VH-VL binders against Mediator of RNA polymerase II transcription subunit 18 (MED18). Designs and how they scored, part 8

Target 1, 219 residues: Mediator of RNA polymerase II transcription subunit 18 (MED18), of Arabidopsis thaliana (Mouse-ear cress) (q9sjz6)
Amino acid sequence: MSMECVVQGIIETQHVEALEILLQGLCGVQRERLRVHELCLRSGPNLGVVSSEVRLLCDLDQPEPTWTVKHVGGAMRGAGADQISVLVRNMIESKVSKNALRMFYALGYKLDHELLKVGFAFHFQRTAHISVSVSSVNKMPKVHAIDEAVPVTPGMQIVDVTAPATSENYSEVAAAVSSFCEFLAPLVHLSKPSISTGVVPTAAAAAASLMSDGGGTTL

## First folded at step 7 (VH-VL; framework fv_roconkibart)

Design s57 (from k7 with heavy chain D102T)
Fold by ESMFold2-Fast, scan of step 7:
Structure s57 (fold): chain C 219 residues (1-219), chain A 121 residues (1-121), chain B 112 residues (1-112)
Amino acid sequence: as target 1 above (219 residues)
Amino acid sequence: QVQLVQSGAEVKKPGASVKVSCKASGYTFTSYAMNWMRQAPGQGLEWMGWINTNTGKPKYADKFQGRVTFTLDTSISTAYMELSRLRSDDTAVYYCARDSYTFWSGYFDYWGQGTLVTVSS
Amino acid sequence: DVVMTQSPLSLPVTLGQPASISCRSSQSLVYSDGNTYLHWYLQKPGQSPQLLIYKVSNRDSGVPDRFSGSGSGTDFTLKISRVEAEDVGVYYCMQGTHWPYTFGQGTKLEIK
């Protein structure tokens, strides 16, 4: 069973350069450019009582757009889940054809929203494979109007830290992610993403929630 | 200081392969992507692709996909470009160039001296 | 692919006079981050290209202030306020906004 450990945070755009310098200082890693068109789909009632989220990711930095489907389940629940400072959830990630959207519509999924993420990523091999992405989350005023995208939260960017895990090793991976978060704490505060009614929010929704509900930011 | 030194000129017959090297010095090799360009005689510049020097993953322009291979030898800070099934219109000066590592950039701050590859019968 | 069109292709200029080169792209070069990835290179006779200006208007280190870049969207200009003998060569614009990266066909600046 594939799983992932996830924490998220927000960082002011003016501090992104300092974070990038810190991440590069971890040696032996190269910054990767991130430009991803993300389509967020949500399951209808015919697919079960718990709504599930499917993300179709198009890497726009490739010669031909490559499509990836990411199926995100609800957070781990039960004994011990509340003791973990990192979100642990079921996840399936696979390469797919450009016709995947039509397939998911046929399965009863609906388009919730679409986003353009622009930024960079670093990959670290510690006791776990940890990925860090720093990106502006942008919305389109018109469907697929990539060149007209505008920031969801101007002056702020989202920091995502993820690591793949299994049912056998998720505790160890979560601990590794938690340790990594402490290293980044002076520049960005990373925490378990909010989970509402069995549906894991998108990065944009999480960023908006962090800024409006507890961030003390005046909009 | 930063320097990119390429291998010497090559003369090849149609159908052969050529392998050009680009040796980097004066910086941390794995911190910057390496790009490859070519320039046919009297013509402009054409981008061929790039390689991530940390991961070894290449990205090729569609025109060259299937004929070009980018590889690395990180122990000697050297990148390689191999072009197969050479045609007469592959005659060009081939350049390596370092990509900026800043997250907003896609420009080349240092270039190799160029390698002339001549394809003739 | 994004087509980059330069004008003029041949630019004879008198020493000490100004020079101007235009570059047009077939698509907007404004990236979703708000930046425009339009760059200028100079290739002197017998030499490799060298970076002159990046992101429309930023001079690379060591580039004299007589060089300036301007423009937005799809229309860009490189200006030399006072041409000197060392400025002879072929000027290329390049876009880094869209994959694959593409270059203009080049503008040859010559002293008349």
Scores: ipSAE 0.005, ipTM 0.498, lowest interface PAE 11.6, mean pLDDT 80

Design s58 (from k7 with heavy chain D102K)
Fold by ESMFold2-Fast, scan of step 7:
Structure s58 (fold): chain C 219 residues (1-219), chain A 121 residues (1-121), chain B 112 residues (1-112)
Amino acid sequence: as target 1 above (219 residues)
Amino acid sequence: QVQLVQSGAEVKKPGASVKVSCKASGYTFTSYAMNWMRQAPGQGLEWMGWINTNTGKPKYADKFQGRVTFTLDTSISTAYMELSRLRSDDTAVYYCARDSYKFWSGYFDYWGQGTLVTVSS
Amino acid sequence: DVVMTQSPLSLPVTLGQPASISCRSSQSLVYSDGNTYLHWYLQKPGQSPQLLIYKVSNRDSGVPDRFSGSGSGTDFTLKISRVEAEDVGVYYCMQGTHWPYTFGQGTKLEIK
């Protein structure tokens, strides 16, 4: 069973270069450009009364753009879940053809929203495989109008830290992610994102969520 | 300190392939992307593509897609550019250059000395 | 592809005088992250290009204060306040905002 550990934060665009330098120093790995076209689809009545959500992601910075489908499930439940500072959730990801969108439409799915994420990512292996992305979140004024994308929250970027896990090792992976957050604490406050079944919060929603928790960020 | 040292000049016939090397020293090779450029005699600079030295993923400019291949040998901190099916208009000085870690997209803080590739019949 | 146009293409300058080079892009170089990825390089005779200015106005390490960059959107300028003999060469602007990366035609600065 595939799972992922996730923390998220926000950073002012003017402080992104300092964070990039810190990440380069800590990890010693090359950064990758991040340009991801994300389509969020929701199921309609034709697939039953219970809605489901899938995300189609296109990596625009590959030699040939590739598509993946990602389904995220509910957050971990139980006596220990609320004490963990890292979100642990089920996740399934698969590569798909460029015809996947047409297939999902034929199955009764509808486009809920469309985003363009632009920034960079670092990947590194410590006790866990940790991915760190820093990106502006942009919306399209018209479907697939990538060249006309506009920032959702001008002057702010999202910091996402993710690590794959299993039912057997998620506690160790969560601890590794939590420890990593301590190294980034001087520049960005990373916390458990709001629990949402399959939905990725916008930059504005993420900021509001962090502020309402009283934890906030000083950047 | 930081140095990029390229292989020596090559003379090739039309239809042949050429492989230029770029050996890095003075920094962690896999922490910086490597870019390739060329300059025909008396002409300006032309970007050919880049390779992520950590993942090995290349990205090629459309003009060179299908004829150029970027590869790495991380054990000796060396990047390679192979250009196939050479034409006389491929005669140029070829450069490797390091993408700066401080900023995203495309400023090159260190360059190799250049490799002259001459294609003549 | 983004077309980068430099002016002038040939710039004869008397030692000690100021010099100015313009660079125009066919589309905005402001990236979605708010940064403008316009850079300036100098290629001295017989040498590889060297970085002078990155992201419009930032001098690379060791570049003298007499060099300055300015501009926004599609219009950019490189200025040399007082030309020295070592400044001879071809100056290139380059954009790193859009794939593929593209260079201007080059401006040859020479002492008259």
Scores: ipSAE 0.013, ipTM 0.550, lowest interface PAE 7.9, mean pLDDT 80

Design s59 (from k7 with heavy chain D102P)
Fold by ESMFold2-Fast, scan of step 7:
Structure s59 (fold): chain C 219 residues (1-219), chain A 121 residues (1-121), chain B 112 residues (1-112)
Amino acid sequence: as target 1 above (219 residues)
Amino acid sequence: QVQLVQSGAEVKKPGASVKVSCKASGYTFTSYAMNWMRQAPGQGLEWMGWINTNTGKPKYADKFQGRVTFTLDTSISTAYMELSRLRSDDTAVYYCARDSYPFWSGYFDYWGQGTLVTVSS
Amino acid sequence: DVVMTQSPLSLPVTLGQPASISCRSSQSLVYSDGNTYLHWYLQKPGQSPQLLIYKVSNRDSGVPDRFSGSGSGTDFTLKISRVEAEDVGVYYCMQGTHWPYTFGQGTKLEIK
């Protein structure tokens, strides 16, 4: 049903301004502030044999913070999926009350980690709706201590490129995202986020994976 | 050359509404946020809100929420500010200004010439 | 809302002498990205405000070298090394770190 095309990359903080200038040079582009508190929850064993990931997102750059829940599924497989340079996955997103965290805890979900993403985003309304965010990924030393957040990877920022898709148009959207990735090279190299069985990695895990000196399976 | 040109002065009665235009030229209109400010006679500057010229989504200061509406006509690179249910204390010069980087927030590199709105009687 | 407090509110200065304006914020203006979004604007009589300094210390294009900005956290200063006749007007500091954007109350610079 509802799907998204995703690629991620990493950029040194010193090169963020150059990337921003490049992004601003594109027609129909405007920079937006990004300050999002993200809580990443995982299902308990009672909810299935494999862990599922649920993200609760609070936009802190709004006068009245709003919460959304985002559930992401596994990557598309077969039918040439291994030839596509972007991740295509199922996604469900809904607005929720601030009590959603308590509800998920009651259902057996547990907090895996929480993040504060700070940076900027651009939205492109062309052949596909492409969203690009460039952010510092920060962890809290204490649960929910937003004001004490510290960078997960100092001197580095994560670049997320996402575009909504459907079962009917995901191939076209993936192609648009791939073209966009080529435009951003060599400033940033975008690739599929790393994926474990039944669980899609979070931004922090993706950043850590990209910073790893070993990147291959069984290395 | 970047220019922001606003509509002319208006005189309104209490309870009426006013719509001020701000026509941009010399840059890609949709690449920069448009901000609106006002200044009552002899007073300081007050920020009213911001509109994303690419998406058309506005953000209003709480004081003006419910009375002000920001809109766009991208075909003519023009932003509009409509203030309804006018009161005598809405008498002010209203300014539009370009924010080059919403993240650098308040980096208003170009301003319109201002539109005097007088609310009387 | 973040309160921006300027001092002095009235600044009479002799032509060719230095001038200094202080701006204090009720909260830190350092954003999570490490940048400080504190800007200075000048409004000359009968004119729109114009940008002088952005992000504490960066002069806008065409702004004379005699203008300089400094400060950190909550305390900021705008300095004019030698005041010229064209510098007459009201100076405003402004913060863009927090919503809503807020301005200082203004400092009126006049020649004695």
Scores: ipSAE 0.006, ipTM 0.536, lowest interface PAE 10.5, mean pLDDT 81

Design s6 (from k7 with heavy chain S31T)
Fold by ESMFold2-Fast, scan of step 7:
Structure s6 (fold): chain C 219 residues (1-219), chain A 121 residues (1-121), chain B 112 residues (1-112)
Amino acid sequence: as target 1 above (219 residues)
Amino acid sequence: QVQLVQSGAEVKKPGASVKVSCKASGYTFTTYAMNWMRQAPGQGLEWMGWINTNTGKPKYADKFQGRVTFTLDTSISTAYMELSRLRSDDTAVYYCARDSYDFWSGYFDYWGQGTLVTVSS
Amino acid sequence: DVVMTQSPLSLPVTLGQPASISCRSSQSLVYSDGNTYLHWYLQKPGQSPQLLIYKVSNRDSGVPDRFSGSGSGTDFTLKISRVEAEDVGVYYCMQGTHWPYTFGQGTKLEIK
């Protein structure tokens, strides 16, 4: 079964260069540019009581845009789940044609929102394949207005750490991700993302949640 | 100390191919992208493309797509640029250059000394 | 492709006097992250290009403070406050915002 281990954090734009230098110093890994148009789709009421979310990702940093669908399930629950410092969830990711949006609309999905993520990524291979992305999250008033995108949280960027896992190795992968987070702790605080049953957090919601956690708690 | 050392000058006939090498030292080769540029005699700089030294995946400028190939030999920290079906207007000095520490900014902090490739009958 | 236009193409300067080079881009060089990826290089006679200024106004290590960069959007300037003999060469602006990366046509600075 396809699964992924995930942690998220936030970093001030002025500290991004220091984080990049640290990441480049690890294991001879090279940076990749990241410019992704993300469409977030929600299931309609006809598909049942529990809503599901699908993300369509378009890689704009290529001569021919490539399309990916990502269907994210709920977080792992039950015995042992509360002891893991990393979010472990079911995930299906596959390449699709540009007509995927039409297909999901035909299945009863509706567009919830869209984002433009701009930044960079690094891929590390150790006991697990760990991907780190650092990006500004930007919103658009219209689908055709990518050039009109404005930051959701000016001066701040999101750090996403993900690693693919299986039902057989998710504990080992989660431990590797947790260890990696400790290595980055001087520059960025990475934590288990907040989740809701049957609902997948969006990048915009994640950004808002991370900002709120820093200064929006009651006491 | 960071250094990029390129192979020596080449003289080729139209229709031939040329392969230029760029040997890196003084840093971890797979950490930085390698870019290739050329400069015809008395003319300006022209970007040809980029190769990810960790994955080996190249990205070519459209003008050179189909004629240029970037490859690596990571065991000797060397990048290669092969240009095929040479024409007289391919006569130029060819440069390799390392991508910077700055994130996706696309500037080159260290350059090779250049390799003159002359294409003549 | 983004076209980079430099002026002047030839810049004769008296030693000790200031010099200024203009660079204009056919499209905005402000990336979606808010940064501007315009860089300046110097190619001395018989040598490889060397980085002088990156991201509009940041001097590379070892570059004298006589060199400064400024500008925004599509219009950029490289200034030398007091030209010295070692400054002779061809100056290039370059954009790293859009693929493919493109260079200006070059400005030859020489002592008159």
Scores: ipSAE 0.006, ipTM 0.505, lowest interface PAE 11.8, mean pLDDT 80

Design s60 (from k7 with heavy chain F103W W104Y)
Fold by ESMFold2-Fast, scan of step 7:
Structure s60 (fold): chain C 219 residues (1-219), chain A 121 residues (1-121), chain B 112 residues (1-112)
Amino acid sequence: as target 1 above (219 residues)
Amino acid sequence: QVQLVQSGAEVKKPGASVKVSCKASGYTFTSYAMNWMRQAPGQGLEWMGWINTNTGKPKYADKFQGRVTFTLDTSISTAYMELSRLRSDDTAVYYCARDSYDWYSGYFDYWGQGTLVTVSS
Amino acid sequence: DVVMTQSPLSLPVTLGQPASISCRSSQSLVYSDGNTYLHWYLQKPGQSPQLLIYKVSNRDSGVPDRFSGSGSGTDFTLKISRVEAEDVGVYYCMQGTHWPYTFGQGTKLEIK
């Protein structure tokens, strides 16, 4: 089954260049531009007792915008899950047409929030396929008002580290992600996403919350 | 100590252009959108549009599209509103105002002192 | 455009008495995120407008608790429990749900 391993952190804008240099040195390649319009949808109570989260992602940096649907399950919990320093969850991701939003509305999903992520990403193979993105998280004041987007956390950017995994290798992939985080520790503290931390500024905590999945580990 | 300070009063003839400045201090300029409003003498408030201070992208109310231009100079934390082809009914006090941090709300927590623009022949 | 209608337009009030202002919108102000973007401003004579209430019922920092906002959908009310001399001015409701943003005509509160 398809799964992903995720850690997230916050970095001050003034330190982004240093992080980019560090990442470029590890990968040996140029950065990839990131400009993604993200629509987060949630199932209504009339679609069953368990709510589900669906994300529609539009890559605005392509000549023609491409759409992807991403469905994420809850975070892995239970025996042994607390020992993993990386969020592990089920995930389905596939390319879709521009009509996907209409389809999900017809299925009873509601728009929870919209985000515009602007920044850069690096991809590399180091025992797992690890993707690192560094982006400003921006909100739209109106539905689909992309050109009016403004930062949720001024002066701060979100660092996302993700890697695809399977039921057979998620432990090894999580270990690889955790190990990779050690290389970034001098510049950014990466951890399992959660709603609140005592050290993160209020606005940054809100942005981190917007980036977290529905399977958080704390009430 | 958030403060928005606007340029001084202007008197213009019909057909001229006017450029009003709004200098921000006490906060991170690029973290809040800047909105522009006007108020004709004895009349109510009218929203003209905003500019995203992070991207530089302006958005204008349809009534003003084609005549108004919003620009920025981020190095001095200043926003500008230029209104062209002035008419007598453009006589008003023009205000800049900072959007709140809650971008879905659109409310304005700090306002400039206003700039009176008089258009007369 | 969403039309915002205030009532009354002129509100003479005796010091210490309550005052109430109505604001009605031509369309629902509930946004897709479930929030209602209806705000109230006060413009004192010769001054710039100042924020009083945001998102229907939240008082801005420093606004006295004698001010309260209520309402839902298309019908909103601003109440002042005991009018003070410093409350004189023009009150405006504003909607931030729909493009473009629009204001009511204003309600002038005067002391009798």
Scores: ipSAE 0.000, ipTM 0.437, lowest interface PAE 16.8, mean pLDDT 80

Design s61 (from k7 with heavy chain F103Y)
Fold by ESMFold2-Fast, scan of step 7:
Structure s61 (fold): chain C 219 residues (1-219), chain A 121 residues (1-121), chain B 112 residues (1-112)
Amino acid sequence: as target 1 above (219 residues)
Amino acid sequence: QVQLVQSGAEVKKPGASVKVSCKASGYTFTSYAMNWMRQAPGQGLEWMGWINTNTGKPKYADKFQGRVTFTLDTSISTAYMELSRLRSDDTAVYYCARDSYDYWSGYFDYWGQGTLVTVSS
Amino acid sequence: DVVMTQSPLSLPVTLGQPASISCRSSQSLVYSDGNTYLHWYLQKPGQSPQLLIYKVSNRDSGVPDRFSGSGSGTDFTLKISRVEAEDVGVYYCMQGTHWPYTFGQGTKLEIK
């Protein structure tokens, strides 16, 4: 029932300021700090052969950290969905207590990876509510060592464009997101995130996949 | 023309509360965060916190947490700062200021005229 | 909390001469988005503070080009190429990189 439309891209850190200026020029824009601790959990073998991905997100910019669980499904399939340049997927998002991690471990989930996203977000409200986040994706050398986080892709930042949708309006929302991508095209190339069968890629995995290895450097 | 107009001077006794208003005009109120600062006579500026005018969520500096409350009345584009359990060292000019284009950049392009709050026995 | 230290605290200058104010932070002010959130404000006698420079070197609208900001990391400078009578007041640097926002103690610029 609840769905989201998603596109993603990468931008060199040196070009982030130009993108920010462009976004600030849009009417009705609101800018927010982004500092989110993300835990990506996967279902264990005891839950059967069908993998399930759950993300726990902690907003560290609040006085007391607030926790959200985000359960994402696979991409929409079918004739119409296959022709859309925007990823459309099922999504459930709800607020949870700080003890949620303990609960998911008890249910047989295990930590796949964790990361820290730091940057900013803009929210645009028109025919669709579009959120744009620009963030460095950082990993911890030790579990939960937030202060020691290091970039997954140094010198690059992730641009995420998301918009909530329903089964009734996802085509309209996807069109709005696609139009917005064209507006940003001079500064950043946004596309569908790649999807593995049964598994939804994370921001870190998407960043890694966008950094294609075309060849090692030779001296 | 962007303007922030604050309520008039107040004289309070120790232990009382004061509520200062800041009325915005000339822009879309909910598109910019509102920050609050104070300045004791002859002293420097001190940041107290901000409020997201779209969501209504406040964020307070630790020194004021538990004594200050930021609220909004979006129907009249007005922000409020209420400071409770007043002490003589709370005597200061209190300012509201608009955060330019985002909720944390910390550059305040427009300031209110200030409200002098005097706390004396 | 990030400590902002200004120098000098008192700056007597002769009209038409240049003036320079230093601001140092106890931590780097470069945010992870690549921006440096260091700003300068002027408070004229009896008035509210007003923005002069934002993000190190950008002049706010209406600020004369005799004002310039520079610096990086933890060391920043505000320069006035030729001081005029209307420049009298207290100058504050401020950081917006780390919570809570913090101001320098202020530099009082006076005409000799």
Scores: ipSAE 0.000, ipTM 0.466, lowest interface PAE 15.0, mean pLDDT 80

Design s63 (from k7 with heavy chain F103I)
Fold by ESMFold2-Fast, scan of step 7:
Structure s63 (fold): chain C 219 residues (1-219), chain A 121 residues (1-121), chain B 112 residues (1-112)
Amino acid sequence: as target 1 above (219 residues)
Amino acid sequence: QVQLVQSGAEVKKPGASVKVSCKASGYTFTSYAMNWMRQAPGQGLEWMGWINTNTGKPKYADKFQGRVTFTLDTSISTAYMELSRLRSDDTAVYYCARDSYDIWSGYFDYWGQGTLVTVSS
Amino acid sequence: DVVMTQSPLSLPVTLGQPASISCRSSQSLVYSDGNTYLHWYLQKPGQSPQLLIYKVSNRDSGVPDRFSGSGSGTDFTLKISRVEAEDVGVYYCMQGTHWPYTFGQGTKLEIK
């Protein structure tokens, strides 16, 4: 089963340039522009006794936008889970056609929320494949009105660190991510996604809620 | 110091393919994206796409999608551009250029010397 | 695609005199991060293009201070305070804000 290790943080826009310079200083790092339209879809009770969530991610920096579907499962639990400073969870991610949204609607899914993330990303090919993205999280005043997107929390940007893992190596991958967090600590504090109101982007709150046990509903 | 050295001129017939190389030296190859541009005789510059030298993921301009392929050989710090199904209007000087490390995107601080590709019957 | 329009396309200049090149974009070049990705290149006869100015107004390493860039949004200018013989060539503006990257059509600067 595929898994991922995840930490998140927030950074003031004024400090983003310093963080980018720090990330660029690492050998073997490649920078990329990031502009992603994220659709969060939720299943209705007609699809089963438990509500489920999937995310459709559209890379808008392509001539023909590329689409991926991401389904995230429960966080690792039990003895030892509380000792890990990094969120470890099951994850399925696949490329999909441009008709994916229509297909999910046909299956009874509904749009819960949508966001536009704009920024940059770096990929590190060391002990683990670590991806770091720094982005402003923006919401649209109307569904799909990308050109009218406005920041959820002006003056703040989200930092996402993710690394793919397996049931055999998640401990080593989590350690690598944790070490990376320490490297970035002077500029940004990275931690397991958590619930916050006010200054934290809605995307971070939504990510935190995906890790909670409490959301499941039974028809 | 930093150098990008491209392969020599090519003459091809319509319908053939051409593969141009760009060998980098003087810097960490995988830390910078490689961009490809072309310039038809007497015309302006046209961006073809770029490749992430760390991940190997290419991005192509729409006009070239389906005909161009960017690849890498990281063991020799070399990027390749292959253009297939050549037409006479593909006659141009082809350039590789390094994306700047100091800027997030879209700025080329070092360029190869250019490779003239002539497509004629 | 974002259209980049340069004027003039041909610029004859007397040695030691100033020169100015305009570049206009069909869309704002301010990215969502607040940066403007507008750059200027010079292609000397028989040579590859070389970077002059990046992000509107920043001179690349080794570029003489007689070159300056300015502008905002959709309207940009490259100025040479006093043209020298080695400045002959074709000048291109380029935008890196929107995919795909696009160049202006070029301005040929020649000594008259």
Scores: ipSAE 0.006, ipTM 0.552, lowest interface PAE 10.2, mean pLDDT 80

